# Designs tried in a protein design chat: VHH binders against Tubulin glycylase 3B (TTLL3B). Part 8

Target 1, 358 residues: Tubulin glycylase 3B (TTLL3B), of Drosophila melanogaster (Fruit fly) (q9vm92r272to629)
Amino acid sequence: LEERMAFIEDYQQTQARSLLLYVREHQPAELISENGTIFSTTLDFALGKVKKMVRHAEHYSLDDARIKPPTPAEIVENQTFMVQSTDVLKSNAKFKVSEKVMAEYARLAGLYLDQIESLRPDYRWDGSRNLWILKPGYQSRGIGIVIRSSLDDILQWTSNNQNKKYIVQKYIERPLLIYRTKFDIRQYMLLTITDTKVSIWTYRDCYLRFSSQEFTMDDLRESIHLTNNSVQKRYKNKTNRDSRLPKNNMWSLDQFKNYLRIMGAPDGSWSKTYNGFKQNLVAVVMASLDETELLQNAFELYGCDFMLDEHYNPILIEINSTPDLSPSTEITARICPMVLKDCIRVVVDLPKNPTAAT

## First folded at step 18 (VHH)

Design v01 (from u02 with P110S)
Fold by OpenDDE, fold request of step 20:
Structure v01 (fold): chain B 358 residues (1-358), chain A 125 residues (1-125)
Amino acid sequence: as target 1 above (358 residues)
Amino acid sequence: EVQLVESGGGLVQAGGSLRLFCAASGFTFSDYAMHWLRQAPGKRREWVALITYSGETDYADSVKDRFTISRDNAKNTVSLQMNSLKPEDTAIYFCAAGPSWFDLSTGTYSGYDYWGQGTQVTVSS
């Protein structure tokens, strides 16, 4: 119940940001009408929410445990906001305000968004559609993953599936694309526990996975928005997809680097990305250690999936225990065996010969 | 018999260049990442460079942009081009075959299976 409430709050906050983003990205004249049905109070509400977020991020610890139940009045206000904002975002409803007033709202929207994004850079990845991805907790390989925008749909989904653990995550609406196609990077991570010491290992090589379809937000099908091989292998590549993309929907790291060169990416872009992998993974592992009893002489191999933003910052989207290491493609046929062999070298051989360590 | 044989070491003046070679035999070369390490007198052995099975490279910060590692799988060789050499680069340089797992705690690679005997590189001031 608390988790549900936290999610609802997050959803509503996201909606506020989405509305402000929408306002920022459109010309004031396009947002208004004499017959507009949306009131300025909707914008005030959105601004207020984001302003509150800024204050909390600056001065307060945002602990979900501290989420207070909303008052009846707040519930009504939130409901009204959700209806009106949804009407704007989904149906292009217009505001009944003057152009001058709208321009001021746009200015403020920009200001507040910049502030919150400076404090929460992850919010920059959000678009204006307030989309969420629902993953079954018991299943791997993208099975049963759905993308939804409606709060009611999401809540209904979770209610109908109470026996199933679901993970709800904000969908990244503005990922870096390659030739208008969604991709992620599979990075391997090895955790070893020896003598109560946790070591985190990252594999130097990785590979990219592509969607079989050109990316579009107008169609939320899994073939477009998921990159897992287990999902994509079920689909034929779309004919309108860029011909420079591989048929097997995978790139090696070398191929990706080549692409970066072709595109004129800044020097060190990959280094930045890779360093970002390390930072993110350390953070996640450290966060999890508080919840996990450490077993001696244990190891676990993980497949970590990252998306990139326009600045080549990695976004961790999933960590998979016991990742699929099958040689499903020419790419995985090479890297997976190598990862495994190297895993043995680290987990088995290294402990036997400590002098082998650098 | 597994062998890694380094060559190309020697005396060079500061600012000079050397190219080290390592010839591997007795194991499946293409299944290993190849590493260069070095050990200066009185110092611990330190990792210098890596080239994975796929040709991905990594370098220690101290040698970045000065050293270039390369490999030839057909010849079972790995090379280290060392430019802009400094006295601090003076060390015995070792070729090693090992994994491509980077230890985030130590900031280096470990778990090497095979080592060469090393080649001396001396950089004079």
Scores: ipSAE 0.874, ipTM 0.970, lowest interface PAE 0.4, mean pLDDT 92
Fold by ESMFold2, fold request of step 20:
Structure v01 (fold): chain B 358 residues (1-358), chain A 125 residues (1-125)
Amino acid sequence: as target 1 above (358 residues)
Amino acid sequence: EVQLVESGGGLVQAGGSLRLFCAASGFTFSDYAMHWLRQAPGKRREWVALITYSGETDYADSVKDRFTISRDNAKNTVSLQMNSLKPEDTAIYFCAAGPSWFDLSTGTYSGYDYWGQGTQVTVSS
């Protein structure tokens, strides 16, 4: 129950940000009508919600405020907000306010969004659709993954599939695109665990995986949004697809670096991105160590999936503990066998150097 | 039958350039990242540069922007172009075949299967 309450609060906070993004991205005249059905109290609630989030992020609390259950009055206020904001975002419902009042709300929305995004840079990836991706805990090949926008749908899905131990993550609505096409980067990570040390290794090569279709948020089909090869190999590429995109929907790292050069990316952009992979993976592993009992004298190979923002900063999307290393393209035919052979070379060396890291 | 043979070492003035070569035989060259390491007098061997089979490179901070590693997979050779040489670069340079796994704990690589005999590079003031 505690996890569900935390998610419901997170969903409602995301809805507030989504509404403010929508307001910021439109002209005030587009948002209002004399016959509008949405009152300014919906905007006041969203602004208040984000203001609380800013105060929380600025002051770093030892206690999690979402542990406290809401009062009955707060439940009603939240429900009213959810209905009204959904009408705006999903049904283009209009506000019943003057244009001057709406312009002031748009200014405030921009200010509060800029504040929270400076404190939580990952929020820059969000759009106005409040989308969530649901992944089964036991499957890693894209099977059983769904994208949902409705809170009720998400809660129903997870309750109907409790035996699958679904993971619910905020969907990245604003990814970097290449020729209008979504992609991710498969980066391999190795953990080696000795009696006293956990060592984290990153592979010095990776590859990109593209969707078969152009990116749009108007269609949540897996052929557009799930970039892993096991999903995409089942689909034909879009007719009249950009010829610069690979037919097998994979690029080597060298091909991506060439793209960066052509697009005029700053010198060192890939090095910065790769350092970001390393930093993100260290952070995730270190956060997990306090909460997990580790098998000693073991090693584990992971497939890690990253997306990039418009400034080539990485965000970790997923860590797959059972990555498929079977060659499926000329790209994977080269890298996957090498990852495995190099893993053996590292693991065999560990008994000879039990304290190699420290 | 495994051999890694370095060449191109020698004496050079500070600020000068030198190009090292490594010829590989007796193993599947495409199965390895190729590395250069060096050992200065009285010091431990340190990693210098890596190039993967696909051409991805990495460099130690001390040589970054001055050294360039390259490989020719058709000829089974690796080279190290060393520019703007400093007296601190004086060392025996070793070619090695090893993995592409970067150890975040040590900030370097390990797990080398094959080593060359080394070639001396001496940088005079």
Scores: ipSAE 0.667, ipTM 0.889, lowest interface PAE 0.6, mean pLDDT 83
Fold by ESMFold2, fold request of step 20:
Structure v01 (fold): chain B 358 residues (1-358), chain A 125 residues (1-125)
Amino acid sequence: as target 1 above (358 residues)
Amino acid sequence: EVQLVESGGGLVQAGGSLRLFCAASGFTFSDYAMHWLRQAPGKRREWVALITYSGETDYADSVKDRFTISRDNAKNTVSLQMNSLKPEDTAIYFCAAGPSWFDLSTGTYSGYDYWGQGTQVTVSS
């Protein structure tokens, strides 16, 4: 129940933010009609939700993170808001207010969105569609993944597929693109556990994976949105695709560094990005260790998937406990054996000879 | 002048086997993904199996491990080996071709350019 309630609250907060983003991004006259079916109370509710989120982010304490069941009155208010806002976002329903009033709501929406995005920079990656990606708990190589926008559909899907143990994540609607194309970065991590410590090892090399098609949110095809090589190899690349993109849909780290140089990124941009990878992975591992029982003298190799924002800051997407290490391209043919070799060095050679390179 | 012609349908006892064929002409067969779909009496058409231009396969959960799709690019044919047939497999089976894609919003394949007329498969109990 507590996970379901937490998701429902997150979904509703995301809906409020999505409505405000929609209002800010449209001309006030486009949003209104004398025969409109949507009242200003829907906007008041969304603004109140986001203002509460701002106050929470500014004054967060550990005790304030707990989720409480809503009162019957709150249930009705939330349901009314969800219906009204969905009509606006998905059916272009119009507000019954004056243009001057709508312009004031648009100004307030921009103000509140700027405030929350200053405190939560990750919210700038969200769009107005309140889309969630549903992934099977086992690593399916893209099989069984769906995207849903309806709260009821999401809840029904997970109920109907409980044996798959689906994971529900907010879909990043505004990813950084290279030549109009979505990509992610595969980073390998080794976790080792001994009597005296837990060690996190990151491989210094990585690779980028590209979609075969140009990015758009108007079409939810897997060939656009799932950068996995096992998915993308089933599709032909777009005709007249940008020739600077790799035919096999992978870049080496060196190719990405060259791209950064061409785009005029400051010296050391990759070093900052890589340190960001490490910081994200340390935080996730430390959070997981607080809640797990550890086995002595164990190790585990993980495949970690990152996206980037416009400042090349990392966004951790997934950590995969059964990463594919088979060589599928010239790039994976080089990197995957070296990842395995370095795992052996850390697990076997380093305990025998602490000066061994890793 | 694209043509997809199914054959091999018929009446089979439950637990039996059939092999369907689809002969293709009028397009570059080796460049297309090939599908089988079926339509049971009173039901909507449903996707059954896929084989990509590179030979990778996918199956609906209801037929996985019982049906096998294959293609012969030299003969421009796709086939569906159906084993352990059940009465619920009774349907008209259609061959389809397209630059098909999986649509994450619907959870199924879209993008069929060409369709056959279908062949009847009837599985008696």
Scores: ipSAE 0.374, ipTM 0.689, lowest interface PAE 3.3, mean pLDDT 82

Design v01 (from u02 with P110S)
Fold by OpenDDE, look of step 18:
Structure v01 (fold): chain B 358 residues (1-358), chain A 125 residues (1-125)
Amino acid sequence: as target 1 above (358 residues)
Amino acid sequence: EVQLVESGGGLVQAGGSLRLFCAASGFTFSDYAMHWLRQAPGKRREWVALITYSGETDYADSVKDRFTISRDNAKNTVSLQMNSLKPEDTAIYFCAAGPSWFDLSTGTYSGYDYWGQGTQVTVSS
């Protein structure tokens, strides 16, 4: 129940940001009509919501555990806002305000969004559609993953599937694309647990996975928005997809670096990305240590999936235990065996040769 | 018999360059990442550079942009081009075969299976 409430709050806050983003990205004249059905109070509410978010980010912990149940009045206000804002975002409803007034709202929207994004850089990855991704808890290689925008739909989906634990995450609406195609990076992580120490290992080699289709938010099909091979192998590449993209929908790290050079990425972009991998993984592992019973003399291999933003900052989207190491493509046929061999070297050979720890 | 034989070491003036070579035999060279390590007098052995099976490279911060590691799988060799050498680069340099796992806790690579005998590099001021 608490988790549900926290999600609802997060969804509503996201909706407020989405509306303001929408207002910022459109010309005032396009947003208004003499016969408009949306009033300025909706914009006031959105601005107020984001302003509150800014205050909380500056002065208070935004921990879900601190979320209080909304009052009846707040519930009504939120409902009204959700209806009105949805009408704008999904049905192109117009505001009944003057162009001058709308321009001012657009200015304020920009100001407040900049403030909150300064405090929460991850919000920059959000679009105006307030989309969420629902993943089954058993992490079955993309099976059962759905993307939804409607709060009611999301809540209903989770309620109807009570036998399945679902994880709900904000969908990244503005990822870095390569030739207008969605991609992620598979990075391997090894955890080793001895009697006295937990070690985190990162593999130097990694690879990219592509969607078989061009990215678009107008179509939420898995062929467009999922990148894992288990999903994409079911689809043919779109004929209009950029010819520079690989047929097997995978790149080696070398191919990606070549792309970065071609694109004129700043020097050190990959280093930045890789360092970001390490930072994110350490953070996640450390956060999970208190929740996990540590087995002595154990090891675990993980596949970690990252997306990138426009500045080549990595966004951790998933960690998979027992990742698929099948030689499904030329890329995986090379890297997967090596990852395994190197795991053995670390887990088995290193303890046998303690002098090798230099 | 597994062998790693380093060569190319010697005396060089500060600012100079050297190229080290390591010839490998007795194991499947292409299945290993190759490393260079060094040990200065009275200091612990430290990792210097890595080249994976795919040619991906990594360097210690102390040698970054000055050293370049490369490999030739056809010849079973790994090389280390050292430019802009400094007195602090003086050490015995070792070639090693090992995994491409980076330990975040120690900040280095480990788990080497095979080592060379090393070659002396001396950089004079």
Scores: ipSAE 0.873, ipTM 0.965, lowest interface PAE 0.4, mean pLDDT 92
Fold by OpenDDE, look of step 19:
Structure v01 (fold): chain B 358 residues (1-358), chain A 125 residues (1-125)
Amino acid sequence: as target 1 above (358 residues)
Amino acid sequence: EVQLVESGGGLVQAGGSLRLFCAASGFTFSDYAMHWLRQAPGKRREWVALITYSGETDYADSVKDRFTISRDNAKNTVSLQMNSLKPEDTAIYFCAAGPSWFDLSTGTYSGYDYWGQGTQVTVSS
């Protein structure tokens, strides 16, 4: 119940940001009409919501925020806002305000978004569609994954499947694309737990996975928005897809670096990305350690999936225990066996030979 | 018999360059990441550079942009081009075969299976 409430709040906050983003990204003249059906109160509400977010982010750590149940009045206000904002974002409803007034709202929207994004950089990856991805908790490899935009749909979906644990995550609407195609990076992580120490290991090699279709937000099909090989192997590559993309929908790290060079990416872009991997993974592991009893003398291999933003910052989207290490492609046929061999060297050989440590 | 034999060490002036070589035999070279490590007098052994089986490289911050590691799988060799050498680079340099796992806790690589005997590099001021 608490999780549900937290999600609803997050969804509503995201909607407010989405509306302001929409306002920021359009010309005032395009957003207004004499016959507009949306009033300035909707914008006021959105601004107020984001302002509250800023205050919260400044004063409270994410861990300390007790979510208070909304009052009946707040519920009604939120519902009204959701309807009106949805009309704007999905149906292109217009505001019944002057151009001058709209310009001021656009300015304020920019200001408040900049403030919240400075505190929460991850919000920069959000678009204006307020999309969420629903994953079955017990399933892997993209099975049963759906993307939804409607709060009611999401809540209904989770309610109808009470026997199934679902993970709901914000869908990244503005990912870095390669040749107009969605991709993620599979990074491996190894955790080792001894009697005295927990160690986090990151693998130096990784690979990229591509969708078989060009990226578009106008079609939410899995062939476009999922990158898992288990999903993509079922689809043919689009004929009009860029010829520079691989047929097997995978790149090695070397191929990706080559692409970065071709694109004129700044020096050190990959280093930045890789460092970001480490930072994100440490954060996630540390967060989990507080909640989980650690088994002594254990190890676990993880497949960690990352997307990138336009600045090559990584976004952690999934961590998989017992990742698929099958040689399904030339790329995985090369890297997966090596990952396994190296795991054995770390987990088995290193303890047997302490002098092997630097 | 497994062997790693380093060569190319010597005396060089500050600002100079050296190229180290390591010849490997007795194991499947292509299945290993190759590492260079060094040990200065009175100091602990420190990791210097890595090249994975796929050619991905990593460097210690102290040598970044000055050293370049490379490998030739056909010849079972790994090389370390050292430019802009400093007195602080004076050490015995070792070639090692090991995994490509980076330990975030220690900030280094571990789990080496094979080691060379090392080659002396001396950088004079």
Scores: ipSAE 0.859, ipTM 0.958, lowest interface PAE 0.4, mean pLDDT 92

Design v03 (from u02 with T52S)
Fold by ESMFold2, look of step 19:
Structure v03 (fold): chain B 358 residues (1-358), chain A 125 residues (1-125)
Amino acid sequence: as target 1 above (358 residues)
Amino acid sequence: EVQLVESGGGLVQAGGSLRLFCAASGFTFSDYAMHWLRQAPGKRREWVALISYSGETDYADSVKDRFTISRDNAKNTVSLQMNSLKPEDTAIYFCAAGPSWFDLSTGTYPGYDYWGQGTQVTVSS
């Protein structure tokens, strides 16, 4: 119950941030009508929620896991907020306030969002739609993954599938796009454990995987939003798709680097991204190793999936312990065998002929 | 029989340029990352540059933006264009073949399967 109540609170906090983001992203005149049905108290509630989140993040981070039950008055206030904010976000309902008043709310929304985003930088990747991704806990590689926005729908979904245990994560609504299309980057990592040494390796090649459809938040279909190859290979590319995107929905790293050069990306953008891959992967592996200490002659190959933000910073999405290495495109037909051949060189050939390269 | 043969070394003035070549035979060249390493008199051998099987490059900080590594898989060659040479670049330069895995734990590219004999580069002040 405690976990469920914590998620409900998290969802409601996210709804408040989503409403403020919506207000920040629109002109005040677009948000109002003399026939509007949405009260200014809905905005007051959202601002108050975010102000409480800022204070909590500064002082009570250890208490975040325990939620006090709401009073009956708070339940009614929360319910009213959820109904009205949903009407704004889902149905484009209008506020019944003057343009001057709406402009002041927009200013305050920006101020409070900037405050919370400075304390929680990951919030900058959120949009106004309060979207959540539900993944089966068994790491299905795209099977059974759904994206939902309704609190009741999410709760019903998890209740109907309790045997499978789901992970509920906030959906990244503002990813970097290439030609209006969502993509991720598959980066391979190798972990080798010898007698007294644990080595973490990153491969000096990777590839990009694109959605078959142009990115839009108006449609939550998997063909648009799940860039997994196992999902995307079942879909046709839409004809409105930019012709510069690959027909097989994959780019080599060389193609991505050429894109960066043509677009005039800042000097060193790829180096920054790759260093971010290294940093993320070291952090995850070291966190995992802190739980146990193992000394054995072993190796494991991982497929690591990253997205990028607007500043080319990597966002680690998933680490797959059983990556698909089958050559499904000309891109994977080259890199997947090479990853395996080079893995053998590290695991087998290196111990037979070690060299001092320090 | 595996063979890596370096050429193009010589004497140059500081600020000058030199291009090194490495010809490879006896193995599947396109499947290897190619490296340049160097050894100055009295010092340990140090890594200089890499070009992966796919053309991704990496450079030691000391040579970044001055050296350019490239490969020609049709001719089984790798080259190192060395610009703005400094006296501290004086060394024997070696061509080597190995995997494209970077070892994050040590910050190095260890494990070279094949080595050349080296070519001398001398940069005078």
Scores: ipSAE 0.622, ipTM 0.846, lowest interface PAE 0.8, mean pLDDT 81
Fold by OpenDDE, look of step 19:
Structure v03 (fold): chain B 358 residues (1-358), chain A 125 residues (1-125)
Amino acid sequence: as target 1 above (358 residues)
Amino acid sequence: EVQLVESGGGLVQAGGSLRLFCAASGFTFSDYAMHWLRQAPGKRREWVALISYSGETDYADSVKDRFTISRDNAKNTVSLQMNSLKPEDTAIYFCAAGPSWFDLSTGTYPGYDYWGQGTQVTVSS
């Protein structure tokens, strides 16, 4: 119940940001009409919501915020806002305000978004569609994954499947694309737990996975928005897809680095990305350690999936225990065996030869 | 018998360059990441550079942009081009074969299976 409430709040906050983003990205004249059905109160509400977010982010750590149940009045206000904002974002409803007034709202929207994005950089990856991805908790490899935009749909989906644990995550609407195609990076992580030490290991090599289709937000099909090989192997590559993309929908790290060079990416872009991997993974592991009893003298291999933003910052989207290490492609046929061999070297050989440590 | 034999060390002036070589035998070279490490007098051994099986490279911050590691799988060799050498680079340099796992806790690549005997590099001021 608490989780549900937290999600609803997050969804509503995201809606507010989405509306303001929409306002920021359009010309005031395009947003207004004499016959507009949306009033300035909707914008006021959105601004107020984001302002509250800023205050919260400045004063409270994400861990300490007890979510208070909304009052009946707040519920009604939120419902009204959701309807009106949805009309704007999905149906292109217009505001019944002057161009001058709209311009001022656009200015304020920009200001408040900049403030919240400075505190929460991850919000920069959000678009204006307020999309969420629903994953079955017991399933892997993209099975049963759906993307939804409607709060009611999401809540209904989770309610109808009570026997199934679902993970709900914000869908990244503005990912970095390669040749107009969605991709993610599979990074391996090893955790080792001894009597005295927890160690986090990152593998130096990784690989990229591509969607078989060009990216578009106008079609939410899994062939477009999922990158898992288990999903993509079921689809043919689009004929009009860029010929520079691989047929097997995978790149090695070397191929990706070559692409970065071709594109004129800044020096050190990959280093930045890789460092970001480490930072994100440490954060996630540390967060989990507080909640989980650790098994002594154990190890576990993880497949960590990252997307990138336009600045090559990584976004952690999934961590998989017992990742698929099958040689399904030429790329995985090379890296997966090596990852396994190297795991054995770390877990078995290193303890046997402590002097080998630097 | 497994062997790693380093060569190319010597005396060089500050600002100079050296190229180290390591010849490997007795194991499947292509299945290992190759590493360079060094040990200065009175100091602990430190990791310097890595090249994975795929050719991905990594460097210690102290040598970044100055050193370049490369490998030739056909010849079972790994090399280290060292430019802009500093007195602080004076050490015995070792070639090693090991995994490509980076330990975030220690900030290094531990767990080497095979080691060379090392080659002396001396950088004079």
Scores: ipSAE 0.865, ipTM 0.961, lowest interface PAE 0.4, mean pLDDT 92

